# VH-VL binders against q0atu2: the designs that were tried, part 31

Target 1, 119 residues: q0atu2
Amino acid sequence: MLDKKARIRTSREYRNVFEKGKRLSGRFLIIYYVENALDNNRFGFITNKKIGMAVIRNRIKRQLRAIVREYQGQVKNKHDIVLVARAGIGKSSFEGMEKDYIAIMKKAGLFARNANKID
Key: E = the ipSAE of ESMFold2; O = the ipSAE of OpenDDE; V2 = 0.75 times the mean of E and O plus 0.25 times the DockQ between their complexes.

## First folded at step 17 (VH-VL; framework fv_dusigitumab)

Design j6 (at its last look DockQ between E and O 0.42; V2 from the best seeds 0.00; counts 0 for: pae E 6.5 > 2)
Fold by OpenDDE, look of step 17:
Structure j6 (fold): chain C 119 residues (1-119), chain A 122 residues (1-122), chain B 111 residues (1-111)
Amino acid sequence: as target 1 above (119 residues)
Amino acid sequence: QVQLVQSGAEVKKPGASVKVSCKASGYKFTSYYINWVRQATGQGLEWMGWIDPYDSYTGYAQKFQGRVTMTRNTSISTAYMELSSLRSEDTAVYYCARVFEYDDSGYYMDVWGQGTTVTVSS
Amino acid sequence: QSVLTQPPSVSAAPGQKVTISCSGSSSNIGNNYVSWYQQLPGTAPKLLIYENNQRPSGIPDRFSGSKSGTSATLGITGLQTGDEADYYCGTWDDSLSAGYVFGGGTKLTVL
């Protein structure tokens, strides 16, 4: 599981990212990202009600967390990043979701220069 | 300041349709859901559904499916709720409200419009 | 008829404390944050409490919220005449007909 200190957990923290951060949209994901004053990255995950029932949202959330964990070591430090699942994500494979995550993070310039798992 | 301003009162005949508008200001319109809630005279609040202004995705309460249509115009930060096949039971004050959702359990309406009275009478 | 159950009315004298209960089920209050809304006579609802116990800016600390299991409670201390209003609890329901649900509302009368 993602460390608690590496997670955005409060509505106040989420609002800060939404209001001060930049937004980029992918096929299945929207990301909001902003620099923080910490030594670590924090991730937030939003699986909106429009995605479907709780069981679906929970599945998607687990998959997103897995993806973030896989690539967290390659993400530039000192960022708060919120992942918002788009409606179509429920029809996506894990690989498709991962591909979209990589693409959008690249577009945002959030991967470190020496990242080796993003090709 | 964040606010939602709704259109004026409507009087309709049974079988007609009504379209209520909700203009948002003071925030990024496409970043928040809009909920529609109605309240019959002397009654409680009744949730009707939501719209995501970003992509126009909607979710309607089962009770209103087939009769309600929620739309938006992002260029003027305005949400619309159209209710068709009106009946006397649809007489109520209709509210739009901004929704904040940050995870699977955090969902609430933090800003409300002033309400629009819709009267259905023959 | 409301998915969430509230007492239809409560009353108390100025300065006293009142509590308003809101009971639901595992699919709504049990799984989701509860919000409370205040509706003064002739006005639109106003967010009073969110995330079970958080107050928006401008809401005095006389108002408090709590949640336990499938029930939530709104507390109002130092009751004032201006607190006379209808109060609604609300939350998301993860049932098959997923959506937001309200309590039936509680009319608070200040004696």
Scores: ipSAE 0.155, ipTM 0.799, lowest interface PAE 2.5, mean pLDDT 91
Fold by ESMFold2, look of step 17:
Structure j6 (fold): chain C 119 residues (1-119), chain A 122 residues (1-122), chain B 111 residues (1-111)
Amino acid sequence: as target 1 above (119 residues)
Amino acid sequence: QVQLVQSGAEVKKPGASVKVSCKASGYKFTSYYINWVRQATGQGLEWMGWIDPYDSYTGYAQKFQGRVTMTRNTSISTAYMELSSLRSEDTAVYYCARVFEYDDSGYYMDVWGQGTTVTVSS
Amino acid sequence: QSVLTQPPSVSAAPGQKVTISCSGSSSNIGNNYVSWYQQLPGTAPKLLIYENNQRPSGIPDRFSGSKSGTSATLGITGLQTGDEADYYCGTWDDSLSAGYVFGGGTKLTVL
């Protein structure tokens, strides 16, 4: 998610997702999601001080962006989606985060049903 | 209606332990952290720590590390705070509060329990 | 003493305006959102202001918040006797061992 069009950028945009959207919790992640009025999805990523030192938080944010980029073509359009890292995420592997993301996105009904790579 | 309901008042002797409960209703219990905060009579608020009810991960204020244990039972949507080796200065009202966590900068308590008075008599 | 400094008390007449300051540092107020909590006598604290200047539903607009640098301010206009309470600022502190911190509290008296 390098493009500005696919990113939630402003505090107003984030607040809209938190206030109006649904919240689901996974093992390492919390997602908030709401339908938007655009023709595309937008993603936001939140890590906070409870996770650990800045180097750990930056690593987590990079890994989550990579996961989202890998699966973004399988996400149903017109949603604003914010991923919040849970405090225990620092103990996870990349594969663990990826599995958690897939599971929570399936539970939210945001993935295409017939994708073989999604479990 | 989002609500946190705490257990009743406790009277303890020095050296004992106390376990306060906090039952959540009106929201998905595992989706929000729970804080514990205490307040001695006529004094200010003192943060004790947080628990993530999803997996029981915790963070304790330095002052209470070694004496406080925060737990939960997800089947009854209840968080617990246990404080051991009680002293007279632990006499306080103990509150649980739901944490709303927004971004790298945001952390606040949007719903509070009614408080539980714990009295430690020397 | 408390990491966040508030005046211990403030007073004003009914109908008037009062402000309550909260001074901190770059590791807390400077980098993190400030919240304000109202505690009426004998009751639990209640969220009054979040994200520096946002009001939860049900909080009238005569309550306001602001933040500049490492300081935050709670403003209350149209004072009522029911506003007599203790007011606390709170925020996360980025230092490794600090966690969440509250100001020492400010007792508001409506005279």
Scores: ipSAE 0.073, ipTM 0.729, lowest interface PAE 6.5, mean pLDDT 87
ESMFold2 (binder alone), look of step 17: mean pLDDT 92; pTM 0.945

## First folded at step 18 (VH-VL; framework fv_dusigitumab)

Design j7 (at its last look DockQ between E and O 0.72; V2 from the best seeds 0.00; counts 0 for: pae E 4.2 > 2)
Fold by ESMFold2, look of step 18:
Structure j7 (fold): chain C 119 residues (1-119), chain A 122 residues (1-122), chain B 111 residues (1-111)
Amino acid sequence: as target 1 above (119 residues)
Amino acid sequence: QVQLVQSGAEVKKPGASVKVSCKASGYKFTSYYINWVRQATGQGLEWMGWIDPYDSNTGYAQKFQGRVTMTRNTSISTAYMELSSLRSEDTAVYYCARVFFYDDEGYYMDVWGQGTTVTVSS
Amino acid sequence: QSVLTQPPSVSAAPGQKVTISCSGSSSNIGNNYVSWYQQLPGTAPKLLIYSNNQRPSGIPDRFSGSKSGTSATLGITGLQTGDEADYYCGTWDDSLSAGYVFGGGTKLTVL
């Protein structure tokens, strides 16, 4: 469960990430990310409407939040990051989504030196 | 100063095709979906589909599947909608609209083009 | 079906208030945010309300939105003759893989 401080909450905040940020795509995920003026990271999640039914989107959302929570302490601070699920993610495994997240975050240069899980 | 400016009115015969353009300005074109929506005279709004300008991925309303093609040219920030095998009931005003995703549940059209009238008559 | 149902028309005098209903199902209004669009005569639609109850900048606070269960409501107070327009609710419908849906529209007349 991500802390209220670590959530992107308003349409204005989401717009800033989409307009000012960089976009990178992985197999199952797209991230948008931009530096913020805070002392912390914030995360937003979009389980793209084109995926299908709400029950499927809710499952994916829970899994992505769990992945982000596991690695949040390894993410370089002062970034707003929006994760967008790609079509077809509903057929992926949790491990597949986790591997994709790690790869794309490393490619974006957003992981600090040690990418171990947090718990 | 976000704007969507559409191409001019078209008059077509049944069986022809029409291609409407939608030029975006004032924002990062590849960061937002574009929807197409039409409205026949005296009738309501009818959603036709979306395009993601980043990768050209599309989703069409079932009613238009097989007749509609949505494309874009990112170098000039322009989206296109082409409707083929035109019939008289395709006479309508065609709108493009920018889609904004907000949270997991948000999907709304925050900026609209001025509309393009397409008239199909023999 | 899953179509959104609105009354075809509503009317009230200047200065009064009206509400416009929008009824749907669990696959659309029940699970997704509702938006409202205003279409003045001869013009393109304009976003009036998003995320059930949020106003874009420039929309006066006499316009309000709410959602309960599978129904949404647009409220307009202090009616002005310039509010005469067609009003549409809209939302994503989960039962379709590419399915945004609009209500049939409500014509507001200020008498």
Scores: ipSAE 0.305, ipTM 0.800, lowest interface PAE 4.2, mean pLDDT 88
Fold by OpenDDE, look of step 18:
Structure j7 (fold): chain C 119 residues (1-119), chain A 122 residues (1-122), chain B 111 residues (1-111)
Amino acid sequence: as target 1 above (119 residues)
Amino acid sequence: QVQLVQSGAEVKKPGASVKVSCKASGYKFTSYYINWVRQATGQGLEWMGWIDPYDSNTGYAQKFQGRVTMTRNTSISTAYMELSSLRSEDTAVYYCARVFFYDDEGYYMDVWGQGTTVTVSS
Amino acid sequence: QSVLTQPPSVSAAPGQKVTISCSGSSSNIGNNYVSWYQQLPGTAPKLLIYSNNQRPSGIPDRFSGSKSGTSATLGITGLQTGDEADYYCGTWDDSLSAGYVFGGGTKLTVL
């Protein structure tokens, strides 16, 4: 799991990303991203309420955290990144979700084109 | 300062339509959902729906589906709520509100407009 | 007729404590964070509590929130005349007709 230093945790931190960051939409994810003044990346996670019941939202959140953790070392440094789960993500597979994450991160220029899953 | 300013009071006949505006300032308009909530005289709050100003994605309460249309103009940071086929029961104060949500914080409305009174009478 | 149930009214003298209950179900309060809104007479609602028990900036610690199971409670200590208002609980409902839902509201009268 992501350590506390790698997580956006406060309302103020989320607001900063929303206000100053760029937005990019994928099939299942929307990302907000902005440079930070830290030496590490921080990630936030938001599940859209229209995704479904709490059980589904919690599952999606766990899956997104797993994906982010898996590719954490391949993301450009000094960024705050908020992942917003879109409504369709509840019906997606983990692989589909992962594919969408990689695609949107590459499109945002935050992820190397040749990024691969880390063993 | 974050602020939502709504259009003025409206008086409409039954069967007509009303369009209420909500101008946002003090924050990035496209980064937050806008909710619409109404309140009939002496009654409680009633959620009508939400709009994402970024892409105009919407979600309406079932009660208003087919009769409500939420839109936005990003160039002027303004959200609109149009209600058609008005009836006397639609007489109420209509509010726009900014929605905030993140991780484990839930879904809530942290900034409200001042309200727009809509009166439907013959 | 509201999805969430609140007492229609509560009253107490200045300086006293009052509690306002909000009863729901597993699909709303049971699964989601509860917010509370204060509406002074003739004004727009104001966010009072979010995430069950968090206070926005500017809200005094006299106001508190809690949630247990499918019910939520708003607590107000040191009641002041200025607290006379309507109070609404609200939360997201995960039912098939998913959306935000409010309680019926509670009129607080300061005696």
Scores: ipSAE 0.188, ipTM 0.800, lowest interface PAE 2.2, mean pLDDT 90
ESMFold2 (binder alone), look of step 18: mean pLDDT 93; pTM 0.955

Design j8 (at its last look DockQ between E and O 0.78; V2 from the best seeds 0.00; counts 0 for: pae E 6.3 > 2)
Fold by OpenDDE, look of step 18:
Structure j8 (fold): chain C 119 residues (1-119), chain A 122 residues (1-122), chain B 111 residues (1-111)
Amino acid sequence: as target 1 above (119 residues)
Amino acid sequence: QVQLVQSGAEVKKPGASVKVSCKASGYKFTSYYINWVRQATGQGLEWMGWIDPYDSNTGYAQKFQGRVTMTRNTSISTAYMELSSLRSEDTAVYYCARVFFYDDEGYYMDVWGQGTTVTVSS
Amino acid sequence: QSVLTQPPSVSAAPGQKVTISCSGSSSNIGNNYVSWYQQLPGTAPKLLIYDNNQRPSGIPDRFSGSKSGTSATLGITGLQTGDEADYYCGTWDDSLSAGYVFGGGTKLTVL
């Protein structure tokens, strides 16, 4: 699980990211990202309700948290990042989701180009 | 101040189309979905659909599919709802509303337009 | 015909407490947060409660919301004449025809 300090948790925090942040769309994910005044990154997770039933949304959310945790050390610091699951993500594999995350984060300049999976 | 301002009242004949506008101000237009909700006279609220102003992605209620079109112009922060093949039952006040969600289970409308009365009569 | 069921009307005297129920199913209220909207006569709806029990800024604490299972409840204490309005519950429905759904509305009359 992500550290509590590494999570966006309040409505106000999410609104701040939406209002002030930049948006990029991937195949399965949309990310909103903005610099914060902290020494750590914070992540938020939102599932599009069109992706399916609650059990599906919960599964996707768990998978996204796992992916974010896996690559957390490779993300540039001082950012609030909200991941929004797109409708097609429900039919994607974990690997496909991970690939999309890496791609969109690189495109956003939040990942180093040589970012790799950490064992 | 966050605000949604809608276009004026419309009177239409059956079979015609109506296009209602909703101008947003006070917030980043492309960061929030816009819902459209209507209310017939003396009746309850009826959800019509949503649009993502960023990419024009839409979701319509099944009842209105094929007859409703939601669009947006980001340069003027304006959303549009067009309803075609109008019938008397479409007489109602139509509302646009800003949608907010930040949790898997959360979805609500926190800002509403003032409403647009659409009257369909022969 | 509303997916969510509300009593058509409730009434009470000023200063009293009223509750408005909202009944749904597992695919809507059971799985999703409930919101409440207040609609004063001749006006647009206003968000009253979101996420089951959260109040937007400007909404007094005499308004409260709760959810249990597939039902939600709006509570209003210290009833005022100005509270006379229609109240709607709403939530997302996860069914195949996914979308937002409203209750039929409840007319609150202050006696």
Scores: ipSAE 0.413, ipTM 0.853, lowest interface PAE 1.4, mean pLDDT 92
Fold by ESMFold2, look of step 18:
Structure j8 (fold): chain C 119 residues (1-119), chain A 122 residues (1-122), chain B 111 residues (1-111)
Amino acid sequence: as target 1 above (119 residues)
Amino acid sequence: QVQLVQSGAEVKKPGASVKVSCKASGYKFTSYYINWVRQATGQGLEWMGWIDPYDSNTGYAQKFQGRVTMTRNTSISTAYMELSSLRSEDTAVYYCARVFFYDDEGYYMDVWGQGTTVTVSS
Amino acid sequence: QSVLTQPPSVSAAPGQKVTISCSGSSSNIGNNYVSWYQQLPGTAPKLLIYDNNQRPSGIPDRFSGSKSGTSATLGITGLQTGDEADYYCGTWDDSLSAGYVFGGGTKLTVL
């Protein structure tokens, strides 16, 4: 669902984030993030085999992609960001994942909520 | 220059425990899982489980659940595997390996330790 | 006993080509990328192929991998006596309790 330009695509790109990036853990998510040399952000998603069967992992991946898409306009540019689902995420609600994402992105200094009070 | 260096050979009696160490260097230790894999002489590779060095979370193969404990010390970049209630069938070379995974399809061991021989003599 | 099936052995002369098969199911090879590991006599395994067909740095291009359906294949061309080793396929299996699986191994003899 993310634009091709906004995806982390190769093993080398993922390794760079894990090796050189910072890590923050929330209740359901871990993020790894590092500044890149591009003019845009790139996102990667790891649902990890420990979460359960493929159908559960696909649901979680779809929900996380939707959350990232919803808030991507609020993310500071020039970062590669990998979201890793923790084992307990299968027990969370969509709203629980969303809350966790907002909190850890704010802690990382990557995400500031917009107060859209127009209507 | 990513490297995993394991502790030396062990000889144990049945019923004892063994603890094997795996010291990592040349990379950010907390960024990769460590797997443990064993191999009896003349036999194939047998996966034992994983540890996340960042937070000590583990997942063990069903065969070893209740007998294996994987731990780590991040200050010295070292992972440990302890196997209890040893039997003669546990005689094997024990390997640690660094795991790379990305997306739901990829999981592989890209760097291996040299192996630690554990002999359980009756 | 192994959930991934490999031939126990293969052989060929120096300079020739061999293939090594790895047969699994939809829950492992069908859903997940396959890796191959080389184990030279008396040594630890080494990653040879990852993500079905990718070579790590330092692995020569005479080693190749492919995957079709629930089967994977390792190809080795221009055989050298130094290629004499055990070769294992490996992948994650979704039907296990959070488990990685290896094939039973294939001994390559270069005559």
Scores: ipSAE 0.076, ipTM 0.730, lowest interface PAE 6.3, mean pLDDT 86
ESMFold2 (binder alone), look of step 18: mean pLDDT 92; pTM 0.949

Design z1 (at its last look DockQ between E and O 0.79; V2 from the best seeds 0.00; counts 0 for: pae E 3.2 > 2)
Fold by OpenDDE, look of step 18:
Structure z1 (fold): chain C 119 residues (1-119), chain A 122 residues (1-122), chain B 111 residues (1-111)
Amino acid sequence: as target 1 above (119 residues)
Amino acid sequence: QVQLVQSGAEVKKPGASVKVSCKASGYTFTDYYINWVRQATGQGLEWMGWIDPYDSYTGYAQKFQGRVTMTRNTSISTAYMELSSLRSEDTAVYYCARDFYYDDSGYYMDVWGQGTTVTVSS
Amino acid sequence: QSVLTQPPSVSAAPGQKVTISCSGSSSNIGNNYVSWYQQLPGTAPKLLIYDNNKRPSGIPDRFSGSKSGTSATLGITGLQTGDEADYYCGTWDDSLSAGYVFGGGTKLTVL
């Protein structure tokens, strides 16, 4: 589980990211990201109902949190990042989600070019 | 300025198909879903479905499943709605509308096209 | 026949207040944010209220929205002749055939 301090929690925090942040789209994810004034990154997750039933959306959230946690140490610091899951993610594999996350984060310049899964 | 511009009026025979276009401008086309909504003359709004312009993932209303096909051309920021096996009851104004998302329960249409009149008559 | 139920029509004089109700169920209004749309005669619908009670930019504060349980209400104060239009509530439905649903619409006449 992500550290409590690494989570975007309030509507205000989400709004700030959406309004002031940059946006990049991947196949399964849209990321909004903006610099923060903290010494750590914070992550938010959006899974709208187009994805499917609550059990599916909750599964997707758990999987995305797992992915974010796995690569958390490779993300440039001082960013608020919101992951918006696209509708098709509900039928995607975990590996597919992970691949898309890595790709979009690299494209955003939030990952090092040589970012890899930690074994 | 965010805008959706739809194709012109269509007149079709029963059993034919119609394809309506919706060109988006003023924003990143692939970042927002497109909805299609129709309105028969003197009647209310009827939701038909949505498409994710990025990967063409779709969700159709049950009533139109099997008859409606939503597609997109990202190179020209245009969404398409094709309705087949047309019937007189399909006579309506058809709207495309941009879907806005905010949280897990957020779903609304913030920008609408001007509408396309489709008339089905013998 | 609409999933959400609205009164067919409401009317009031200029300057008065009107309310338009929208009744649904736990699978739609009960679990999801409600939006309202205004449709002036001969025009496309326009977003009036979203997330139960929020106004998009450009919508005057004469328009308000609220939600309680499985029902939503649109309020219009200081009624103007230009407010004469059809009003639709809408929301997501969590049923097996998940999708967006609209109310039947309410015709507002300014007397």
Scores: ipSAE 0.746, ipTM 0.917, lowest interface PAE 0.6, mean pLDDT 93
Fold by ESMFold2, look of step 18:
Structure z1 (fold): chain C 119 residues (1-119), chain A 122 residues (1-122), chain B 111 residues (1-111)
Amino acid sequence: as target 1 above (119 residues)
Amino acid sequence: QVQLVQSGAEVKKPGASVKVSCKASGYTFTDYYINWVRQATGQGLEWMGWIDPYDSYTGYAQKFQGRVTMTRNTSISTAYMELSSLRSEDTAVYYCARDFYYDDSGYYMDVWGQGTTVTVSS
Amino acid sequence: QSVLTQPPSVSAAPGQKVTISCSGSSSNIGNNYVSWYQQLPGTAPKLLIYDNNKRPSGIPDRFSGSKSGTSATLGITGLQTGDEADYYCGTWDDSLSAGYVFGGGTKLTVL
């Protein structure tokens, strides 16, 4: 779903985000994010086995990738961003995950500012 | 510095319950899972379960399902494990441990509490 | 199978190398990264190896780990008397009840 340059690929790249990045918690997600030296954003996705069996974890990953792709045009550039699914995410809906993603990305200041009206 | 500090030793009668506390410091308590592991004298480690301190979501080892309850108080960064219907076989050192996770196959406990000795005797 | 099998004990002389095996199944070691824990006498366990072969900060490189198929191995070189401890492998087990499992432990004696 995401193109190759928008993916965090290696364990070293993931650890860089975890070690140097900021963290923000949402209802179903934790994000880690750090400024990168590229011209683009990169996204990583972490599920864990506390969520359940592989079929459930794969569904969650697919849904999160779809959400990120839908909103990637709104994300400020030059960030590596890792989405970590909480164990309870399997009880969520797609819409619940989407709302959580939007809220946490806004709280992190990672969405581009909308045009502001002036007096 | 990341630390987990546990409550003191407990002596209980069979049939009672015990509640062990685990106070976290040096990190964001709600961003990491807390596991509970016990060890009877001269025996190996036995995993009991985990809690997500953010929302209290839990997963318990099948052996302890129905007897164990894991809770937390986020205002004091403290996790709790309560074991009910105690028997002499529950005499053990009980540890809390923080796990770290960054990929689907990785699950390990990077920081451990000092342990709490629970003795179940008449 | 949730049980990880370790030898009950192993011994070697100071300065020598020792290995400790951990045998499991496809539902645990086969599909999941293995960790190793050191428990010195009278102390809590301490993470020694994670992700099969990686060391946390402060663990000297004479401790090493590897995994092949459904088995994992802890290696300790330059053995010291301070290495006398119990060593546990651990990993997640993917079976229906899913949970973390430890090996039975291996007592290392330096003689």
Scores: ipSAE 0.438, ipTM 0.835, lowest interface PAE 3.2, mean pLDDT 89
ESMFold2 (binder alone), look of step 18: mean pLDDT 92; pTM 0.943

